# VHH binders against Probable acid ceramidase (asah-2): the designs that were tried, part 12

Target 1, 379 residues: Probable acid ceramidase (asah-2), of Caenorhabditis elegans (q09551)
Amino acid sequence: RKVDNPDFQPNCLVGGPDIYDPAQSEKVLWFDVNLDLPPRQRFQQIAKAYKKEIHAVFDVLNYFLTIIPGVNAWELIGNMTASALDKGMIMNPYRDEVLGIAEVLDVPLGNLVFLNLFYEMSRFCTSIVAQTEDNKDLYHARNLDFGQLFVWDIAAQSWGLTEALKKVSVNINFFKNGKLLFKGSTLAGHVGVLTAMKPHKFSLSMNAKVQPDIINVAKWYMGAYENTDLQFVMYFDRWLFENCDDFQCAREKIAGVKLLTGAYFILGGANPGEGSVLVRNTTSVQFERKLFDGANDWFLLQTNYDPDKDPLFIDNRRDPGNACMNKLTRANVGMKGIFTVLSSKPNLNKTTVHTVIMSVTKGYFETFIQKCPNPCWAF
Key: E = the ipSAE of ESMFold2; O = the ipSAE of OpenDDE; V2 = 0.75 times the mean of E and O plus 0.25 times the DockQ between their complexes.

## First folded at step 3 (VHH)

Design n03e (from n03 with S57Y; framework vhh_h_nbbcii10_fgla; at its last look DockQ between E and O 0.01; V2 from the best seeds 0.00; counts 0 for: pae O 12.6 > 2, grease 25.3 > 24.2, placed apart)
Fold by OpenDDE, look of step 3:
Structure n03e (fold): chain B 379 residues (1-379), chain A 128 residues (1-128)
Amino acid sequence: as target 1 above (379 residues)
Amino acid sequence: QVQLVESGGGLVQPGGSLRLSCAASGRTFSEYSTYALGWFRQAPGQGLEAVAAISSYGGLTYYADSVKGRFTISRDNSKNTLYLQMNSLRAEDTAVYYCAAVEGYLFSWPTSYDFDYWGQGTLVTVSS
């Protein structure tokens, strides 16, 4: 169903004032992660730098869970997760990396892992890959929408979790053997990556499915996947960049990996036409959309719904996004143009944490903390 | 492209501590301004030697064996400043200390030939 929010109309800022300011990306800090260090030490610098902000995220989650009177749900979830960890449910080096963070934060390991698992399930996003008119460049961008279920602040007219996540948004340069391996955007306290790029090689973003695999998460807690090669998608993303050097390699690995939850993988390459969306369930690729393939043209836009299905009528970010891209036209594909599209409502909404824009060919990587002033869609 | 100015040098007794600073100007340290930074020193009658180096955002550090465990290199990109915390200073640490910068990343223990920009140096004298 293609129904707009009755309270707000979609807009497209294309053709309007210039809202792209590269200087604003400087608000998101960059850190170096040395992959040659022991796993427990790799992310401790980031954890130290954002200790208070990460705790704020925990506070918001704990507050939300207090809605159940008489039960310390936060503690229970932590204990349950810890039990799952004892069963080897998180593979190294990621487990030890998270352990290192937990030590810095002075929090139970189970709670921190739960936070990571939470991020696994709640990635509502808009991702775009677009080829320039001259076929020389490809731009890859995404909005991270997170927080729609947690603590609406009436006074602030925002989601408490979304605001907390904005404060823990970080960029990372990952190093191996003293050399830059790839760049990524993530949340402090998380050892995976949400959006990443290997310069002049390939780029990736992931969107969650609107129907999360909650049952699989429950099975995970029960130890159903003990001694399996099942991966968290965000950890897999990092693994992918550590083990692939081109678009085709990434595609093949995405197709074959076993996942805790299904997801949409948006992939960009260094060569013309190397843009695709892989729709994954937990075991296989359901289907793939490619640039310039069939009915597809110079760009692909992916939200949280299967491409062949209508989005929920109250969450149609796809149609307005596509319309806005068409208004932009292929001739205006670039950092500014894509930023403008992703800053248009409802792709920009109250749950939008940040916007990332990448160019594999140019080596560009910019993250923008977003704000959506009223009137604005709640999600 | 980049100007470097060292400060913090002076006279200190053996076993004492000193903190050197290097202020960088001309280009901000960001994702688009990738600079590795390092400290070098030259003792009287000796050649230039590398002391410590640090990657663009501080995730990678390198130290000379002679200063390892005593010196700490760090940087604040928001202030475009490089630091060298020197503890347990020895007479043999007496030298002019130079700040250096190079556009790009550090791949290994650096040499003076790897750096393109240099400060004027600051004198550190360790004497009783």
Scores: ipSAE 0.006, ipTM 0.232, lowest interface PAE 12.6, mean pLDDT 88
Fold by ESMFold2, look of step 3:
Structure n03e (fold): chain B 379 residues (1-379), chain A 128 residues (1-128)
Amino acid sequence: as target 1 above (379 residues)
Amino acid sequence: QVQLVESGGGLVQPGGSLRLSCAASGRTFSEYSTYALGWFRQAPGQGLEAVAAISSYGGLTYYADSVKGRFTISRDNSKNTLYLQMNSLRAEDTAVYYCAAVEGYLFSWPTSYDFDYWGQGTLVTVSS
């Protein structure tokens, strides 16, 4: 870790002062997205409300990519992505939804499309599914860690991208036929979802693999994957919530989808024991971890490493997270307990944008913008 | 090459307001959106002072301590125009104000050496 105290220990906050205070947390706004509208109109209200904050994300990326010697890489990437969009490499309705956002922003279309793809490839997380002791409720939570390896602000001791992303965090109620279909969290300017729940049915979060399939991404940009069933994970998630009504349907679709790159799918359901982590490569399930199955008990915790591999020693959020969940105990599973675990270092770090906590059975969905007090790990 | 033209300068009383504009000529929306922009000023007998700066897409803004809370920088990329709203003007704000531009560069407080393109200046006089 690149911090002032490179050997300081994990800090589990379980058993200490109560830090769970949703009334005092930074507000993450809810927007309604009406799926009955033409796709171009669906996200325009969010884009207008967050125009300045979306521009700040653009500015950070532009700055980073213009310091590469000899090239304006931001312009080049924008042009390549605009070409991919024109070739139909991004399917509807997502293509038209992005075009609708472009109509209300003052930015080049190709760079906006790149931002949507960029969010697909850069999701690092700690995800937890946990069953309450009475078997009546399942909690599903995640920390979104994003923005490492970009511009570090020495004065603020924080990542410039991470700070900008906190300001574009939004919650969405997706409506269809006049009824709430599902809830999700995302970043303003993006049409995918990062974390989602169909109340009383199922919940999903996704973690990126440390080693993504960058060859598939490169082939996609060169047009080698034109007219294919390969799915971007965040867009697949939206389709999933529109087309499945329970844990088993979601699990089957996740198992069968062909993906641009592999990912971890953390899935929760409404019935006791309905909690899984599906480890996906691009074509199939590599592993599935289930609640109450063998060594797994009342909780599953997933970071960004395959369950059968050790994490890198400089990024071990798994072992401290597991230890902190065990200290919490099953009896204390709930909004407060899970928030406390996910606010414990190093699962809380300088790249942590927000924590989402969901209960499928109760229909709760809460997003907390996170702050990591110094001293704190850079990632 | 980009051409920058300032306007909106003039004479005002202390406590008054002015709005400066800087238009980019010969530029399209896509070209203008790649520029970070700034306002500098030079008072009689003084050196050039950075006043405010704004990132290419307007998400990041920077202000000199002497103008914070009184001046607001903004841009309209669809009109290729930079603005400086100056409120609560003081006699020490009297100066020639210049707009400046550089491609794809602004994440920290800039110096005048960081900018490649400059306007000709517009005079602001604050006197009672």
Scores: ipSAE 0.014, ipTM 0.520, lowest interface PAE 7.2, mean pLDDT 83
ESMFold2 (binder alone), look of step 3: mean pLDDT 84; pTM 0.866

Design s01 (from o08a with S31D; framework vhh_ozoralizumab_d1)
Fold by ESMFold2-Fast, scan of step 3:
Structure s01 (fold): chain B 379 residues (1-379), chain A 126 residues (1-126)
Amino acid sequence: as target 1 above (379 residues)
Amino acid sequence: EVQLVESGGGLVQPGGSLRLSCAASGFTFSDYSMYWVRQAPGKGLEWVSEIDSSGSYIKYPDSVKGRFTISRDNAKNTLYLQMNSLRPEDTAVYYCARDHGEWLPFGSYTEYFQHRGQGTLVTVSS
C-alpha cells in the first residue's frame, strides 16, 4: 500500500495570478575555464576566488564527520582517499585539474578528491526537459538538492551544508582553441559539471541514484581497478561536452560508456523531439524515455528513482512535479513557466542548492539561488 | 614524432635489481606525465608506475609498491625506473609511455599508451 505524504501533495504556483520570475532570484557568477591551458592551471582562478567558501564546505563536512568525540573521521576519510590515489589511477587531464585546485586551497588532495566523489554520489535532483507548443524551442532545467541531514540550523531553519553549497555555486564558460565550447553549472572545487549545455547543440543534467552501486568505487579505493574504460560520471560529463557536437552523439556515448557508478542522464537537443532520460547502470542502459514516446509526452521529468519504482515516502518530488508540469500546460513552456514549476514546493525545498534553466535553441544558460521560506519541506 | 627509447633491461636473478632509463624526444618532456607499463609474455599491458610533470605526484599498483621507484630528470628529458627485489612474475617487456594528453573512455590501454617506446626486456630467472 502506497500512502500519500501530505507534504508532497501538488502545491503548484502555476495558474495563479503571479508567475515566479527568475529575475527576482540571485544569479551565480560566471568564470572562464580555458581548456588550452595545462590541466593544473584550468580551475585555479575559481579556486582562488572561492577559497574561503570551499573551506566553509570542508568545515561543515568535518563538523558532521567528527560528531563522535575522539574520532577524526574527516582526517581518516582523507587519508584513505590519499592511499587509494597512491595505488590506483585517475586519468588525466582530470587528475591534474584536481591537483591544481588542491594547491590553491592548501588542502590535502585526498579530502578534495573525496569532496568530488561526494558531490557525484550524494545529490538529490529534479530535472525537466520540455518542448514548446510551436516546436521551435526546448527548455531543460533542474533543481540540485544537496545537504540532507547535514547540520540543521534551528534559528535559520536551514541545512548548514545546503547554505554552504549555495555560496560555491558557479557558472563556467569552457573555452577550447580560443572559442567558447560549452557552458556548465557546478560547485567551486569540483572539476566535473553537474549541468551543462553546448549552445545550439545539446544539454545535459545528471541526477544521482538514491542507492548507488559502490562495488567499482570500492575496487578503485583498493587499487584493484586498472581499466581506463571505467569512468566517474563527473569526468564523463566533461568528456562528453568536449567530444560531442549534437544530441545523437551525446545519446550514443551516454548509452555506450562504462561508468564507475550508475546515474540518470537527462539529455536535450536542438531539434524538435530531442529530449530523453537514460537510466544507466555501470555497463548498460536500463531504461530510456523520450519526448513524444506517447502522443502528448511534451515533457520528461526525472528525480532520483527508477521509473518502475515508487519514490521514498519522505522524498516524492516526482508526482507533484509531474502534476505541476501538467497544470502549466505545453502552451506555457518557457523560461518563466519552467522556473515556476521548479519553484513549486516540494520540488523547491530546504535542500535545494540552486536551479539551472537552459534553452539549447536560444543558447540560454543561468543558475539561480532560491530561498524556500516556511512552510518548506526539510528534505 | 614522439620518440621514447628504453634501455637497462637484462637477465637478473630473483631478489636482484635493475635500473631502466627512457630517453624522450619530439615533445616538451616537462609538460607531460610519464608512465612505465609492462607486457608479460602472452599477457596485455599492465601499468607499473606514474609520475606527473613536476615529479610531485607518484603512484604504483600494489604489485610493485615498495619495490619499484620511478623518477625523472626534466633537464635531461629522461625517465627512470629503479626495480628492487625482482620476482619471476616481473618478467616482461617494459615500455616508457607518455601521457596521451586526452582521456579515452572508449579506448584500451594500448590506445591510451600509444606514445610508448619499443621496450626493453627484463627477465627474472635463476
Scores: ipSAE 0.438, ipTM 0.738, lowest interface PAE 2.5, mean pLDDT 83

Design s04 (from o08a with S33A I58T; framework vhh_ozoralizumab_d1; at its last look DockQ between E and O 0.02; V2 from the best seeds 0.00; counts 0 for: pae O 13.6 > 2, unsure alone 64.6 < 65, placed apart)
Fold by OpenDDE, look of step 4:
Structure s04 (fold): chain B 379 residues (1-379), chain A 126 residues (1-126)
Amino acid sequence: as target 1 above (379 residues)
Amino acid sequence: EVQLVESGGGLVQPGGSLRLSCAASGFTFSSYAMYWVRQAPGKGLEWVSEIDSSGSYTKYPDSVKGRFTISRDNAKNTLYLQMNSLRPEDTAVYYCARDHGEWLPFGSYTEYFQHRGQGTLVTVSS
């Protein structure tokens, strides 16, 4: 797990040099998606802009899956996902949106569908919601960790997939009726969102579970949920922002939606104390943590483990993250402070694609492509 | 009705300085992030600075970073832009804007700043 330093220990950067540069967020491009357009047309401009980079992602995946002797896993997966799509297992408008992207990319539809499902298989992220000392603002941030076990580049000391995903990281302004509806961070080629914010309303990030509902995923591949109402979490996240205008609405919808796989929903609102982590299985809320539920619960940090369970000893990003937040203190909650925490190792690791920092109350949304200099955790 | 009135523009030599002001009314000034945007002749609207409601956080594009400083006085409902080391390329009409727009490197910003004043002209010329 450790790279270039066997004695490497967690390192909180709080109290160190200023590493926050908001100008760096400008490297992640913004696109407008008009939700009034036909679904097939909504994401085509992004697909066109990132056609080469998306193909590079496919190449990495294909490479990884082709190394398995005797089986063309890439083709097999593509055929399965294509079949699932044909059986209506991806609901509209998302289905048609994906079709539109496929048309632009000139790739097998199954492969693109697989790409869209990729996050359902991802297992590593860090999300934080924190209330300022004066209770006037709430900050919400997330690291997207993805690329584990996908083509380790020894020379570059990085994951090939992670690097490819960095190149397709985009921000989106979603418009409806000519007005900005909400902002989100996603990967080019995807139609869902993993991190999003409706200014002055609410924010959301979703973390995958280390132990996903693999059985449900398998059943999906087998077509067991033909014409299902089950939602992929990425699509649900987008749906949520299209259909809710406040923290309470979002919370209620998160609590009630049927999901293909469980997930952690980190939710932030515009009012003091409106911060929650909802642990979801496919049918219900298993557990919920809220800001100020306990002593000094001015922040919530969620990785990929249930809050009431210990993380795996080989993947403890929670404890160092919490320690780093405590070092930050409530007085220093802000864009800079939260960025510093999420840039601290091992919350920052070789699989970290980007960091997103949001403020619902201030309307801030910044995405940073990350790099983890050695020594660093591989994952 | 939201009203924003810019002032302080004028003719200045390269390397010179100007301070722009914006008087805000018709809304709770202290509750909103504020922005300066500019439009040069023949060019689109460009974001040049951002400040949060409290004044504790500011943001600038690279084009003006280190030269421009945005600030606000919530008690006076006034937004400021201190412009130093002015360059000919800074010549533009400068607008005060309220809306929570986004800086987009390749986009048009006009739709993101619906609430802006009439602007004040800044001309940098020898």
Scores: ipSAE 0.000, ipTM 0.234, lowest interface PAE 13.6, mean pLDDT 87
Fold by ESMFold2-Fast, scan of step 3:
Structure s04 (fold): chain B 379 residues (1-379), chain A 126 residues (1-126)
Amino acid sequence: as target 1 above (379 residues)
Amino acid sequence: EVQLVESGGGLVQPGGSLRLSCAASGFTFSSYAMYWVRQAPGKGLEWVSEIDSSGSYTKYPDSVKGRFTISRDNAKNTLYLQMNSLRPEDTAVYYCARDHGEWLPFGSYTEYFQHRGQGTLVTVSS
């Protein structure tokens, strides 16, 4: 049921008086992570740099989780997560990386693991992969939207969690054997990468499904994966970038892995036409869309909904995003064009934490913090 | 170059105790998580306990929780497993294993625990 809401009116910036310039936007800081170091040491520099900001995220989550009167819900969830981790699958080296962060932050392991799990359950995203008209370059970009319903600030007209998460957004150069292996965008305190690219090889962004697959998460909390030969881990994206060197390897591994929850995997490659969206359930590929499945399919856009399902009324970023890409046209595919689409409402909204722009062919990777000035949709 | 040498196994009666030791060399012991895994006659590898590089975090499956205690001495490059209240079903070859260093989403326990010693036999029988 549609209602008049000026804050939700789509506003494509393409063809407007000014093209939005990403060079004028706030960029996140870059850090080096040396994978040749012991796992416990790898993320300690980032944790030290962002200790205050990560604690602010914990404060917002603790406030939201005070649901049961007389119960310390943050302590309860931390203890439950620690118990689940004790009974769960093997997660090294990622568990040891999180332990190193927990030591720097002086927080219980279970609470930090819960934060890592909570980041992975991020819901609202827009990912785009688009081929230039000359077929020489491919651009891959995304908005990460998180924080809806988490502490509304009336004076600032913003979500408390979204504003806290903007402050922990970082870029990482991952090194192995003394050489740059890949680049990732993440949130300080998380050892996975939410968006990543191996320069001149392939890129990935992962979008969560709006309906969460809670059954397997509940099974993990109940210890159902204890002592099995089949290990399942939520940090598959890190493994993929450490072990694949091209689009085809990444595509095959994404198709074959068993997942705790279904997700959308948006892939970009180094060769013309190497762009795809794999819609994954827990055991198989449900749908696969590729660049140029139709002759004019020069871009793919994925939000948080299966291709055969309509977005929720309050969260239709797919239709305005597709319309804005069509208005951009293939001739204008480039950093500024794609950034303009992801700066257009409602793809840019009050839950947008950051925007990542990548080009595998150019080796370009950058994360931007955008403001969404009123009128701006809350979801 | 990774060398792991287990000792301390033997025959013990139900309800008894044993302490296993593992001498590690050929790698920086203090930089790796360590495991005890076991293989009962005619069965596959079973994970028994885990300890992080510093010794501040330990993990056990329900089958041994409360009965087994893993510990390490980084100064001596030695891993220990204290086994109490032993049961006939604890009869197995016990292996000391170094963390693989990489997570294996398609790997088996045999692949993940490839860096393990020769094993020490524990027989729980009257």
Scores: ipSAE 0.487, ipTM 0.786, lowest interface PAE 2.7, mean pLDDT 84
Fold by ESMFold2, look of step 4:
Structure s04 (fold): chain B 379 residues (1-379), chain A 126 residues (1-126)
Amino acid sequence: as target 1 above (379 residues)
Amino acid sequence: EVQLVESGGGLVQPGGSLRLSCAASGFTFSSYAMYWVRQAPGKGLEWVSEIDSSGSYTKYPDSVKGRFTISRDNAKNTLYLQMNSLRPEDTAVYYCARDHGEWLPFGSYTEYFQHRGQGTLVTVSS
């Protein structure tokens, strides 16, 4: 870190004991999504329940994009996205799932599809996979950081988009053939999953790269990928949980998929040592970090930067996060310990929407809406 | 170095009100979250309210929520606690405390709130 923040040290900074309260996870509601239903119907219950809150997210985005005089950028991007959708750029079942949401919300389809893609492209995160000292349990957790620089509220010292996104945080049980298939945490109006687990099998979170493949996104809008197998990660993630039953299957499929833009895949499994971070470009694995691989030990921590690159000096969550994990120690890995690490500054910051903590081996899944009291980093 | 001086305690009847004050010195008051903690006779420390460094975020346990209000004046380096609808169960020594500033995920309240004053006694009795 080349330049320190004069107001805050680049250290692990957090409050005191007893900050973990599992009852607080009950504030994030659970919904069932039945994958045996026609795609158009699958998400309509959630959309109806959160209609007002989803519109509030739209309002923040619209306001931000219209502060440029003479340009309605929100309408433009919505129309462009609708045109791309009409060219079949989003495959079923996901196209029809989004259409079903649009019917309930009474919003322009193109803006709703763009919101879904925006959630995909803007996953700024800290993800952790850690193994307990007795080798019996694996924990997988992440902070979702979202809404940087969107409408800062001076009086509240918070981001307007981040606050709106907290109100659309939901958990989903996905059912197929009458049985629970997997669990996920997401934002209402989104048909993908942000963080997911097939209990006792494997878990996944995806972090965005700070520099997405902008040329590929532009080519996608121009129709360059019409009728191809190219996918956004959110569709691939759902496919993965529908078609894999263990860590090795998931790892193999992540390694081979063709993607519109690169990403970090943080994968956890049910057996000792099954933890990986796969760094993907659009066609291949650039690098894989694994638990107990000589360079790494009992935990992996991933933010939004390649392992061979330094983070930006104003966004160094890596070094404080590693410091917090080392202060926790392996002996204290668990729901409480990991929550405390992810509730430490600057990994907890003003853009943090929620924390998800999963135990793959025990099947625990908890989602917590976060707040970052001052002193706190803006991002 | 850190100095915190509480005042405003006393004897009140149930249903009454009191306002506590805390004068802070020896540190940059506006850079720290502040707390009110209390200790009833024979009991350990109990967190009663929290306010962040800006005063924009406050938090209360269920036992006092809706009755107590924490506030701060960063220009005067002063922390306040307005206590309304007081109950006999609120009888305690009240301390103002500064945020520890270090990561203590498994530390005790005594360790976390080590930077506190001598306290002010609040007695709620018929």
Scores: ipSAE 0.011, ipTM 0.528, lowest interface PAE 9.4, mean pLDDT 84
ESMFold2 (binder alone), look of step 4: mean pLDDT 79; pTM 0.804

Design s06 (from o08a with S53T S56D; framework vhh_ozoralizumab_d1)
Fold by ESMFold2-Fast, scan of step 3:
Structure s06 (fold): chain B 379 residues (1-379), chain A 126 residues (1-126)
Amino acid sequence: as target 1 above (379 residues)
Amino acid sequence: EVQLVESGGGLVQPGGSLRLSCAASGFTFSSYSMYWVRQAPGKGLEWVSEIDTSGDYIKYPDSVKGRFTISRDNAKNTLYLQMNSLRPEDTAVYYCARDHGEWLPFGSYTEYFQHRGQGTLVTVSS
């Protein structure tokens, strides 16, 4: 049965006021991470700067998981993750990077590793890659939506987890051998990246699946490690930016890697037409969509649903997002245009943590915190 | 050039003990996590212990937990493995391995532990 939901009608801000101009939005802070430092030291400055805010994220998760008086589910989950870690190994440098963060935060390693897994499996996203009309530039942008059903604040009319995650959103310049290697958007407390760009080379955003394959996660918790074949997606994203210098390398590595969970990989490149969406299961590519597979395919938009599946009626960001891109037209592809589409409801909603805008060709990378004033969709 | 030289292997009866040593040279030992890995006859590499740069983070798989103890002396560039309550299934060539320094999503354990010594044979038999 179809349900008519007015909140999911196309509500495009194309041609609206410049209030949705990225220049008028709050930007997150930039930090440098020097990959030449010992791994344990690399993320400690960010962890120190955001210690209170990261603990607030843990507090929201602990509160949400309070089910039975006398049973601490957050402690139980942390202990289960620690037990899983005891049955195998996390390979360096990521293990030592996470240990360094855990030391600064004074939290058990298991809880921090669980947070990494939680971010991979429990979020909604909208990613767009679009080619300008003159073929000179490619824009790649995304909304990260996280916090659905995690502690509603009646007075503020907001999700507790979403508001906490807004406060830990950061940009990182990653340096290696004294030179800028790549730029990433992440959440303080993480060593992985979900959105990143190597200037003038390639960009990536990763979207979670609403129906994730959890077989490898279950195997990992049971200690059934498959050596290097069982990868956390956000750690693989870090590896990708450290080891690939172009779109083709990134595409091939994404296609070949075995993953802990399936995901959507949205890629942008430096050359005209270098934009694709790879729909990954744990072992293979299920679908690949490319810019200009059809004559009117000057953009690709990916939410959290396989291309052959309908979005849930309460979470249809795909159809309004596509409608708003078509209303924008290719002639208006640029920073303001793509930002305006991602500021259009319901793609901007109460669970939107941040918006990232990238241009590989311009070397531009920025993360914005947007407000979603009422009326604004809760999910 | 990374050089790792293991010693201390030999023949021991079930329930016995051995202490393995690994002398490291050609790199800054104190900057790398170290591993003991083993290979039983006709089998692949198996990770048996891990120690971080400072010796504060130590891990063992269930197969050796409570019986084996890894330690390091950064001043002497030496890694140790104390093996107690040895079992016939512990029979293997034991390798000292330096952390690869990078994660290998397409690699095997053989590639990840490529910086390892020539090994020392431990035979647990009567």
Scores: ipSAE 0.457, ipTM 0.764, lowest interface PAE 2.8, mean pLDDT 83

